# Designs tried in a protein design chat: VHH binders against StAR-related lipid transfer protein 7, mitochondrial (STARD7). Part 26

Target 1, 216 residues: StAR-related lipid transfer protein 7, mitochondrial (STARD7), of Homo sapiens (Human) (q9nqz5r112to327)
Amino acid sequence: FQSSGVQHHPPEPKAQTEGNEDSEGKEQRWEMVMDKKHFKLWRRPITGTHLYQYRVFGTYTDVTPRQFFNVQLDTEYRKKWDALVIKLEVIERDVVSGSEVLHWVTHFPYPMYSRDYVYVRRYSVDQENNMMVLVSRAVEHPSVPESPEFVRVRSYESQMVIRPHKSFDENGFDYLLTYSDNPQTVFPRYCVSWMVSSGMPDFLEKLHMATLKAKN
Key: E = the ipSAE of ESMFold2; O = the ipSAE of OpenDDE; V2 = 0.75 times the mean of E and O plus 0.25 times the DockQ between their complexes.

## First folded at step 19 (VHH; framework vhh_5c3l_4)

Design k4 (from i3 with D31E; at its last look DockQ between E and O 0.65; V2 from the best seeds 0.00; counts 0 for: pae O 7.7 > 2)
Fold by OpenDDE, look of step 19:
Structure k4 (fold): chain B 216 residues (1-216), chain A 126 residues (1-126)
Amino acid sequence: as target 1 above (216 residues)
Amino acid sequence: QVQLQESGGGLVQPGGSLRLSCAASGFTFSEYHMSWVRQAPGKGLEVVSDISYSGGSTTYADSVKGRFTISRDNAKNTLYLQMNSLKPEDTAVYYCARDYSPEWDKWLRELGMDIRGPGTQVTVSS
């Protein structure tokens, strides 16, 4: 009478479904990092990352919204005034949506390797709401493979809203730029400082000057 | 820094009148479109009236057309709202705003910026 010892397998511990408390990611507050004559720069940490999102609020009174908008669309002109551009080309154009895929290669501060971006850009003019919008977002494109020469930035987003003070063709507007990217490097503290102190501010100043020059 | 300060609100009986004023500073007042917006209890913000930078063009919400008049004095950096034939449904906090749109206001607030004043209470009650 071999007593078949029914090994009571202890009940598998109910995997406490730790309720993923949706860490309602405490919308981290924007921190002002720069206050200039024509713009203010804010940053906030991107939740779960070591990266920052940036916002710029700017105002100009000496150029029109349309001029400022058009200069940003002109890739050939940008190659003339932006010395950091190594390459800037339209790879594809969608005639229906007006979207364009661009390949952008840019210098980074030494000793960092240059970075290349592949992104789609789209723009719109909303007359009803009196605003212009420029949006860019990173994409992959089969005709633009990665190169060992450049570090591919795979995460990139930029959005600019331009709001005229009067009209699209009269001097004066406000703009809000929201920007984030992952340059695929842990920015040393000095690189972060560069982005905040020189990179973006210098770009915006050059953009403004380029707009003024194009007007004349 | 943009500063807007509303005044002239108060308690009035139905059919009464009020004149709101908004003192503006910290920006070139004459270069901006200005608006009056209001928020009634339990409701969202509503644009009441708009005026162009020069004062040459004005718009009104349907609910206030013929009763309210927006004006501005650019030399005094002041925006006005004459409110006549007031109704109980006009009860709200009234805000002066620079170049107001709901989207723009939202974005600026996220940055700790404000394009509206603190508001003035208008109460229409018998």
Scores: ipSAE 0.015, ipTM 0.320, lowest interface PAE 7.7, mean pLDDT 86
Fold by ESMFold2, look of step 19:
Structure k4 (fold): chain B 216 residues (1-216), chain A 126 residues (1-126)
Amino acid sequence: as target 1 above (216 residues)
Amino acid sequence: QVQLQESGGGLVQPGGSLRLSCAASGFTFSEYHMSWVRQAPGKGLEVVSDISYSGGSTTYADSVKGRFTISRDNAKNTLYLQMNSLKPEDTAVYYCARDYSPEWDKWLRELGMDIRGPGTQVTVSS
């Protein structure tokens, strides 16, 4: 067994998840599964599972990149607008790396058990490359052991890159979100279907609305 | 649905001039920074020049400073590159690109979303 082997690093502006790197002749193609006004959703199978990587490309012209970036980092505000959150707290802040470890507990639709995540996140504004980056990865942390009350998601990877149309403080930006499911976590096929049909679209819509409300 | 179409390439003698054009559609052209990017034979992509969304700010690669001029006409949704005093090392495919960076281009192309056009060939030879 292993208790804590995760090394914390500063957020990288262009973090690559392991599931999306090119391996000669192994890379799967992205399939578009949703095309909505504000965003498009693709998925790519994770070999040997019924699970997927997801990518979202989105565009908003009514909020600034900085507003969108900050709303995602504000855990107290997230608890107010995201009714699925049972618990969301910062467990540890590493002043050397600027990384944070969070514990997130969230509802899933009946009859699925609630799930919890322990993850490190990093975020940065990269003025040189004209982008903002949010990255997250599941970790183990001694202060948050697994609980029989929740299904622990042991592998979770997320990267969002936000690129302003004009500047970070003017309306208009594109973003690219990459999210990978955990092949070791039991996600029934109907949960995977729900993620595409309802879970992801609803979250993205609520995030946009929360960003608008924080602006006004 | 970004569409970019370069034109104006061709064969030219050293010391000659060419003017490249790029027609843009499928997005609000006046809201985006634009770039000219080139790929010489057997080489990687090089950013030749950038221009801000309004046209108020421009940058150039050291290899083209004083010889090339980027401009845009937001009323016509068109990006331009005036190339003077051309050299054999300017031989390349020239791409018009929206908000270009190497990683952004790579990630979006994997999804079938292009941020640059198909390119126009420029050949500088005696």
Scores: ipSAE 0.726, ipTM 0.871, lowest interface PAE 0.8, mean pLDDT 84
ESMFold2 (binder alone), look of step 19: mean pLDDT 82; pTM 0.827

Design k5 (from i3 with E103D; at its last look DockQ between E and O 0.02; V2 from the best seeds 0.00; counts 0 for: pae E 8.6 > 2, placed apart)
Fold by OpenDDE, look of step 19:
Structure k5 (fold): chain B 216 residues (1-216), chain A 126 residues (1-126)
Amino acid sequence: as target 1 above (216 residues)
Amino acid sequence: QVQLQESGGGLVQPGGSLRLSCAASGFTFSDYHMSWVRQAPGKGLEVVSDISYSGGSTTYADSVKGRFTISRDNAKNTLYLQMNSLKPEDTAVYYCARDYSPDWDKWLRELGMDIRGPGTQVTVSS
């Protein structure tokens, strides 16, 4: 009478689905829209609008933070490597704050009219926190009235944070670019695609190449 | 050197009036938007009012709308804030700030990059 010992397999611990309480904090979730070798592009809708905010997380290892930073400050050099630039001029410099007012005219995809931006740019090097910051925001300026030739972009904000892997003068850094604008048009799906697929990524690639070229 | 200097603050009874002035120097005053901001004890900076470089456009915080009036005299490089019907809640240090845009100042403040005067104390008390 061989007593078949029914091995009571202990009940598999119910995987506590830790309900990620979606802390419904009203902050609209970021969506990844592009994954490239050197950067990832994210977007989130801006509450109450049909616009998106964009965020780029990127890394480079073949240029220094300082080189990358300096190329972005050089408006004359940008005119050489950025074919979308129609006009880029510093119209005012504040020596006290270091702020610059820029007038930027850029091509948009056909059949859209070119857009012009008037914005303040400011930058800082934070040695204590080992980062560089570039910030831009749309402004009005009496010397740059609207023109019928271009559509004025009235809302524009850009923030870039550069964080060195080692130092400002050694190759390697991460950067975060946060960007939003209102080009005063409902981007057809095509235009959204352009901005996501070609606009920002192409700009960053060209910026990288321009940085490499300037190093030599 | 860029300089902003506020004046006209003081002690006033509820319902009273004050006129603040800000003298600007060291820059082309007429090229810049200007703002009044205030900081109450234990509170953050609040934008009170903004004015465009030409004076053609003005904005006000909801808390002061209808009571305060911002104005400027570009020939005198002076910014003004007429404050009527003052309330105890208006008690704060008031600062004159230089901006490129009315909404720019808040952002600059967040970055610690704003340009403002030393401030003038306004106290509304019985």
Scores: ipSAE 0.024, ipTM 0.471, lowest interface PAE 4.3, mean pLDDT 85
Fold by ESMFold2, look of step 19:
Structure k5 (fold): chain B 216 residues (1-216), chain A 126 residues (1-126)
Amino acid sequence: as target 1 above (216 residues)
Amino acid sequence: QVQLQESGGGLVQPGGSLRLSCAASGFTFSDYHMSWVRQAPGKGLEVVSDISYSGGSTTYADSVKGRFTISRDNAKNTLYLQMNSLKPEDTAVYYCARDYSPDWDKWLRELGMDIRGPGTQVTVSS
């Protein structure tokens, strides 16, 4: 058997020292903030805010890329495995363009208010480059006005690219998830800290388990 | 575990040359498209150049075409960028990236870049 210490503190960020770069160069570099067995998480500050762009690079060898892709598109299944979802509804579909508008309402940990998102998403399988792509961007939609019950997230964009190690139907793939806040979007500092410590890691782990359960 | 390590940056006079290298490990290098991406002070990322998995196809940003040459050595798991006729506008941190950009959606180009290393600083100044 092997004993191992649990490292509770990630390596110190590169930003703890000064160099010959100005503050803009240092603030705009990617820093690794989590290094897990199945994924790594980086962030890069958005100049003039307390917000970050996030990037996740992950690898799984026990599920197929097609399973992982399809689970993320299935809103009814998401409601079954993600207990944080209050509402998740397709508001509008355009089958020709492949675009959908969704309304997503989710819990945030106390004392943070629950938040809602209105976003357009597109998804595609890129056969030539052997990859699958899911993209989302915040929009306004007249059928979903703001409610005083939830805090509307007004701006964000995200992308996930999934690249098989072999084929879409064999186990094994890499994925790259990028999430960016717009400078006009406001999250309290507690939401930002929670994102790194619990929010993103917990979501990714739950998504993996949901994908395993969805196998045919 | 995927690792990308950039080197070869430095301070150089306008008109000078530098050669950047990127050592890759933890994945089958020859299976992936690769890119060089730079970030100038106060600006977002700019894709400088792309190279296909075999090295048979290359693409360059208009601002560097004719001055920069991307290449790869799949036997040594190394990506290169030869930079000639350097200008002050080339001052940036340069990153090596695995290129996941979809061919069909140019607005996602930056977001499809897997940047893993600390980058290497290139400064073009008198």
Scores: ipSAE 0.012, ipTM 0.428, lowest interface PAE 8.6, mean pLDDT 79
ESMFold2 (binder alone), look of step 19: mean pLDDT 81; pTM 0.823

Design k6 (from i3 with S52T; at its last look DockQ between E and O 0.01; V2 from the best seeds 0.00; counts 0 for: pae E 13.5 > 2, placed apart)
Fold by OpenDDE, look of step 19:
Structure k6 (fold): chain B 216 residues (1-216), chain A 126 residues (1-126)
Amino acid sequence: as target 1 above (216 residues)
Amino acid sequence: QVQLQESGGGLVQPGGSLRLSCAASGFTFSDYHMSWVRQAPGKGLEVVSDITYSGGSTTYADSVKGRFTISRDNAKNTLYLQMNSLKPEDTAVYYCARDYSPEWDKWLRELGMDIRGPGTQVTVSS
C-alpha cells in the first residue's frame, strides 16, 4: 500500500501585477530660452530622447496675418530670401486635400553636412475660429530616395497658428510655432546652442523681413 | 505683460442684476477682441460673450442672450458685462479674456502666459 504522497505543489506566488503606474509622463514644463523684441522661445525635452521640442510665441504689428501666411506658402519666394535653402521643391500635390509633399535641402552650420527633409504640408484658414494654421510633418516618398550627399531628417514636425488681432487683412497678429526635428546627429552642446541662438531666431527675423518686402 | 482684472461680482437673488468690469493693461486694448468666459462649479470654461476690437459686433451664448450685454470703452481700457435677470445657473467665476479660444488659452498657459484675469465670483441664490 504505497502511500502516493500527493506533493502539494505550493501555490505559485500570484505575480503581483505591479500596477504599471501609468507613468503619466510628467509633461515637462516649457523653459524660456530666449526673449526677443518680437518673439519668445521656449523648449522642453522630448520624453525618452535627447531632443527638444521648441515653441515660439511672436507678435507683429506691421504686417497682416494674410501677408505673413502667404509668404510661408510661397516656396519660390523662400528660395530668394532664405540663403540656407539649397533645394525646395513641391514633389506632389493632392488636389482633394490640398496637401503638398515637399523636398527641402538646407545648409547646416559647418562642419555639419547639409540636411534634407521630405515632408507633407497642409494649411487652413478658419474664419470661425479666427486662425490660420500651417502644419508640416515628415514623410517618406518613393520619388525622393536618400542621397549620400545629404543627411536625411526622418523626424520633423512643425505647426504654426496665426491669430489676427483685428482681421486677416489688417496689421497685427500673434503666432505660435511648435517645432521638433531629429537632425540625426548627437548635437554637441554647441549645436543645440546654434538652434536656439541663431537658427530659429534668424529664420523668423528673415521671414518677417521677407513679408515686409513682399508687402511693398 | 497682459494684465486683466475683473470686478463687480457678488451675491444676488434670482432676477437680480450685476455689472462686471474688466480693467485691461499691458497691451493695446483697442486692437484686440475681448470675451467674457465663465466656469461654473464642476464644469469647463464657457464663452459667455464676445466683442470685436472696435465694439462694432457682439455675440452671446444662447443661455445668456437677451439677458447679458457686453460692451467696451477703449478710451478707458475697460470691458463690461451687464447681467440682467440672473438665474441660479449663471453662478460661476467670470473671467475677462483677450482674444479667447480654448485652445489658444491652453497653449499660452502652458508657456506661463495669461490672457485671462483672475476672475470674479458671481453667485445667484435665493
Scores: ipSAE 0.766, ipTM 0.897, lowest interface PAE 0.7, mean pLDDT 90
Fold by ESMFold2, look of step 19:
Structure k6 (fold): chain B 216 residues (1-216), chain A 126 residues (1-126)
Amino acid sequence: as target 1 above (216 residues)
Amino acid sequence: QVQLQESGGGLVQPGGSLRLSCAASGFTFSDYHMSWVRQAPGKGLEVVSDITYSGGSTTYADSVKGRFTISRDNAKNTLYLQMNSLKPEDTAVYYCARDYSPEWDKWLRELGMDIRGPGTQVTVSS
């Protein structure tokens, strides 16, 4: 694991990136799905597909951003507090970039087969922008071929940004999670959105409790 | 040791074509989504195109749609950009990047782009 405190991306001007902002066309609006005291959940359609992208904005005031960041990266601890995890293993680690490839196998609602994911993740602490970042997306890896036991999820993307209220080592922060996947289910996207809405509060509650109990 | 090496740039006339290549080494190329990113003189970075790890899905900036084609050869660890009908506005240094962020959100995109090489200059001029 390498922290972003000693690493930088290539130098860039602070100018707005042209083309991509103008070329996004008619951006789909975020539609609120849940508005809870400690977090909000939105969704938007992914253009050209039947899938949604989801966004969570949340706040914790009783744990530090560093505790929250580290708990999500600790695969052995994740297996202890997340009962849906069947397997979660680091397959390959690039110590230079800090990127890792993981194999994640998770329960899916009965009677559907469990799903598995092969994904690359990267994480960093960005002192200049005062944030911690975790990003992941689905990849293929030769060491983890598809298995008949599981349904391979081939479209998975997750991005979390954590911004402290004070410092990375004092209680209090906001976070923004953006994610999408294609779990390869025959259910319509409104049913999948209902499943996310049912599961997201439970996951966030368990993550919060795990963070409070962590010795990191 | 992760390396990305861009090549294939040069000076061309408006309406001309170029094919850019990016040779990847030091990592499992087929596990990563990839992007072409360009920086025009005096401007910031612009994501030109991206491609999924398998090559099954591609996305293009509106400024290059219909003119540019991204592709990859996972057996050769190489990313390509075919650039047709070039315009003076395409003049830039072009970089390949490992792409961790498919979201076009401005502030998250920069953190998800892993640029390692010196880039290749494309100049479109009469």
Scores: ipSAE 0.000, ipTM 0.128, lowest interface PAE 13.5, mean pLDDT 77
ESMFold2 (binder alone), look of step 19: mean pLDDT 83; pTM 0.842

## First folded at step 20 (VHH; framework vhh_5c3l_4)

Design p1 (from i3 with L111M; at its last look DockQ between E and O 0.72; V2 from the best seeds 0.61)
Fold by ESMFold2, look of step 20:
Structure p1 (fold): chain B 216 residues (1-216), chain A 126 residues (1-126)
Amino acid sequence: as target 1 above (216 residues)
Amino acid sequence: QVQLQESGGGLVQPGGSLRLSCAASGFTFSDYHMSWVRQAPGKGLEVVSDISYSGGSTTYADSVKGRFTISRDNAKNTLYLQMNSLKPEDTAVYYCARDYSPEWDKWLREMGMDIRGPGTQVTVSS
């Protein structure tokens, strides 16, 4: 027995795909919705839905790219600093490809029920192209069936590219995060407003602080 | 706001020399690797030369080795390209770029962010 039938290995992280097209084949453009000191946030409509794809460009000069990368991969540490996490477990790991399947259960803003995700992630350090990449997407896994306690998110994609200013082990880097999610809510406008007003900004701030605290 | 401004381009005869400059502002110049990138008429972008943040390491495209020299002055926030023994095939728009890669440039441009300056034209012709 092997879970290969439902396990999906994403390809090695690579160049980000350009934006989606509308119903007539025209490409949607990125709209900036937040411009802060440490990051900028854009969104782009997902054709055929009331949802958005999000993109963050950010810069930090007080932590190393390797620290920032590693903090995002450390699930035990994530549970300590991210109070929204109810559950976060590695279900399966393929050491050859580096792919991992995770189960993530998280609080959602009132009045929404908590959501859970089953996703595969893959990550790499690309010395030749001077970048670190983490890619995730929703999958199904027989060890994690849906539960009536949570709303299963079935559409989830995330890609982060980190580029050092100097080296992977010296302070300073830029990053680009592309993210989309279908929370399956009857309040889609509220959810979109929440993402811009607090969801993404709060997550990015907490991630930075967690990275600083992990730095010794 | 990242700002890069190239200068020093122009018309020069084959065998001649030009020195390009790039003034940088809006970021800590000495923290970033820098590149000169060119686009010949009807062609894609080509990395001409790279230089590390400190200036301690440089690389060159095979087509320009021995003729071009990249340098930087971190005290003046300026990147340079000395171009000697110029050939007609060196005719291009030359861009100064911060931390360049083809994919990074493409992704950031999609959002209206530039890591290249507007460029300076170099024309090698009699």
Scores: ipSAE 0.702, ipTM 0.860, lowest interface PAE 1.1, mean pLDDT 86
Fold by OpenDDE, look of step 20:
Structure p1 (fold): chain B 216 residues (1-216), chain A 126 residues (1-126)
Amino acid sequence: as target 1 above (216 residues)
Amino acid sequence: QVQLQESGGGLVQPGGSLRLSCAASGFTFSDYHMSWVRQAPGKGLEVVSDISYSGGSTTYADSVKGRFTISRDNAKNTLYLQMNSLKPEDTAVYYCARDYSPEWDKWLREMGMDIRGPGTQVTVSS
């Protein structure tokens, strides 16, 4: 009567699924990168990417919100004051929403190829909340295929909020610009270099000057 | 740099009165709307009152209407909140804020910018 000792295999320790609690979405903190007279620039890394999101807080007291807003909508005028523009065209307009699809080709610093953007632009004036909003987002459009001449920027997002100090038609406003793109280049370790390369600070200064000029 | 500093808070009995002051610096005070906002324990920020840049227009939360009065002295760069007939429900940290909106405040704070002061505690208790 050979007593078959049923070896009670001890229950395999339930693998404590160490709940990676560490994915608490540590809201990546904004880092100030630039402090200029008319604006400050922050950056934060985009999770899962080597890219950064940028935020610009700016203030002007010598132009109106409406003037500043309108200059940004005027693509023909931009071609006159922005020397980096190779092409800027509205390729489609939705009359109902007011949204526009734009094709923008811009110079990049040598020896980099020029980049082209296809994006939808939407704007609104919110009188109730006393703000103007301009939003751009990259899209694909069948009439604007990629070209070997330009590097297509497929990821692009921009949002500007303009808040008047007094009114839309009186001098003085603050603005907040949130911006991200993937220009298909190695992101430099230093954000300042990237921003200089992207021309953002220069663009903002030129935009301001263009606004001043348009006022006169 | 925008600086706002609240004062005048404290402990008061129900039915009592307080006058809050906010000293502003680092910006052209007369160019901005100003607001008082408050945060009660366990609650979010609530706009209590706002005043236009010139002082010509004022608004109040329904909860404080008729009891609180917002005013400003642009020459002194000072914002005021007269609080009368205080209730326990008015217990909160009160903040002075420049051109306040929840979204705007949130965005700026994320960047280490403040459009409101450190706050002053108001406690209404018997």
Scores: ipSAE 0.447, ipTM 0.756, lowest interface PAE 1.2, mean pLDDT 88
ESMFold2 (binder alone), look of step 20: mean pLDDT 81; pTM 0.823

Design p2 (from i3 with G112N; at its last look DockQ between E and O 0.03; V2 from the best seeds 0.00; counts 0 for: pae E 4.5 > 2, placed apart)
Fold by OpenDDE, look of step 20:
Structure p2 (fold): chain B 216 residues (1-216), chain A 126 residues (1-126)
Amino acid sequence: as target 1 above (216 residues)
Amino acid sequence: QVQLQESGGGLVQPGGSLRLSCAASGFTFSDYHMSWVRQAPGKGLEVVSDISYSGGSTTYADSVKGRFTISRDNAKNTLYLQMNSLKPEDTAVYYCARDYSPEWDKWLRELNMDIRGPGTQVTVSS
């Protein structure tokens, strides 16, 4: 009766999954990607995505904060100076909050399809803190269904803060624009290049020129 | 590049006086609101005083009102803070800042854009 000694194999040490605690949310550092006369552009990767958030710091001394602010609110005027606009319409306005839902269709670089955005826009003038704020965020709206003609951008956020140097009605201000979108295309490196080289910078330059023109 | 450099800090006894200076360069000094902010040990940044671009308007924190005086010389691109009747509670690093707001400072710092100087230490101790 040979007592087969059941060798109790000691339990294999549970591989301490070294929880890569190193995923401490290392706030991804902003990288400067453009330095122009009137503005600087930074980008940082959005964690968990292949997308970037962009930030622009700019300064103008030849237009007033109010002028610059008002031109951005004027959708009809934008259609005149922004050649990339295919469509820009206010589809809904909330009288109480002043919020507007806009449908924006814009050209993208060839061969990319045009993109359309549905977003809510809010703006405020904060006299106490001496700033103007413009905020846009993508929303869904039943009156603006997706179309096969355009690629719907479902994720879009823009925030601009305008800080007067002197006053809202005197020339000179700084602004900070924070922007992110998901154009639903893996932005090939060339698209990133476009955004950095042509998209945002060109828009801002045109906006500035439009503001100057509107002043006269 | 925006440059701000504070000076005039030091060790002083309670009841003493200091005059801080801030040399500004890299921007049109006369176009901007300027502020003094301070950070005491273990505390956050506090706005001490601000002055309008022309110097025509000034504000003070309640804690320093009547004791501190902010002024500017736009021709010299210099901001000043006269500090009288100093108290131990005034011990802090004092920063000169351009158009300061906590939010604005935070955003710009993330971009490595400093709107405040490196600071000058003020220590009030018996």
Scores: ipSAE 0.486, ipTM 0.793, lowest interface PAE 1.0, mean pLDDT 88
Fold by ESMFold2, look of step 20:
Structure p2 (fold): chain B 216 residues (1-216), chain A 126 residues (1-126)
Amino acid sequence: as target 1 above (216 residues)
Amino acid sequence: QVQLQESGGGLVQPGGSLRLSCAASGFTFSDYHMSWVRQAPGKGLEVVSDISYSGGSTTYADSVKGRFTISRDNAKNTLYLQMNSLKPEDTAVYYCARDYSPEWDKWLRELNMDIRGPGTQVTVSS
């Protein structure tokens, strides 16, 4: 027979009375995970997967949009300020479309193997609509077959829209970054989401510092 | 180019019914959470209802619960709002929206990168 005698017991967490999950698994609304001075970070589940998409809305007032845009395109400079980069090279460039294919190899936290990405990027300056756009997406390329040395990330997508407060060459802008990938890890999705959410602020701060140091 | 087009608004007497439709193109409709958002005269935007990508989960503002039904037809790329027992307080412009948030809706609209359509007017009056 069980006694009712609990001598001392902390209150149990409140059981969830009404679930927010549907028959497809997870609620798809954007959830804010950070609200910082320079940016806000949201996440949402990707339909039919155990992955998240992330969105950042951020502002800087001490660098120009053109500086911020150019630092993200400069692969040689990225290798200097991003200690996680093992390799970053342009494989192919289409001068007509402005598209480039890149091979990016980066460290991942121990005990995970390094990952590599093959992606196409495009970038544009739209003077009429007062914005700059950077987009990237994972692709396959015959010059960069998969290697047993790295874990190939096969699903990766990134978009950044930059809006100047004044002009492209004066300080001040807002940006909206949307990002997702499948790092192909054994970690459960909540652990991967935690690692991305903790690492994104650090990456954004390093990018900001790199942009400040690259001022002409 | 993401494109959303609302239709089915109009003038109706209190207690009447309307059904709004939203035609979607330029994206994979079945991958996205969708919303109906309304703006009454002189008021801010209010989320009326949300529906998950499959249609399996829905939410409603308290002011419309039991009277409005959101639905979607992923084969036809169309979002619907059935509005019954309409009240004068329901008078508004109704927008369908993809991934709606007030944090970036206005910002994207100013860049001609809207996440909602131009809207359809619903007027409930005697």
Scores: ipSAE 0.156, ipTM 0.558, lowest interface PAE 4.5, mean pLDDT 81
ESMFold2 (binder alone), look of step 20: mean pLDDT 82; pTM 0.832

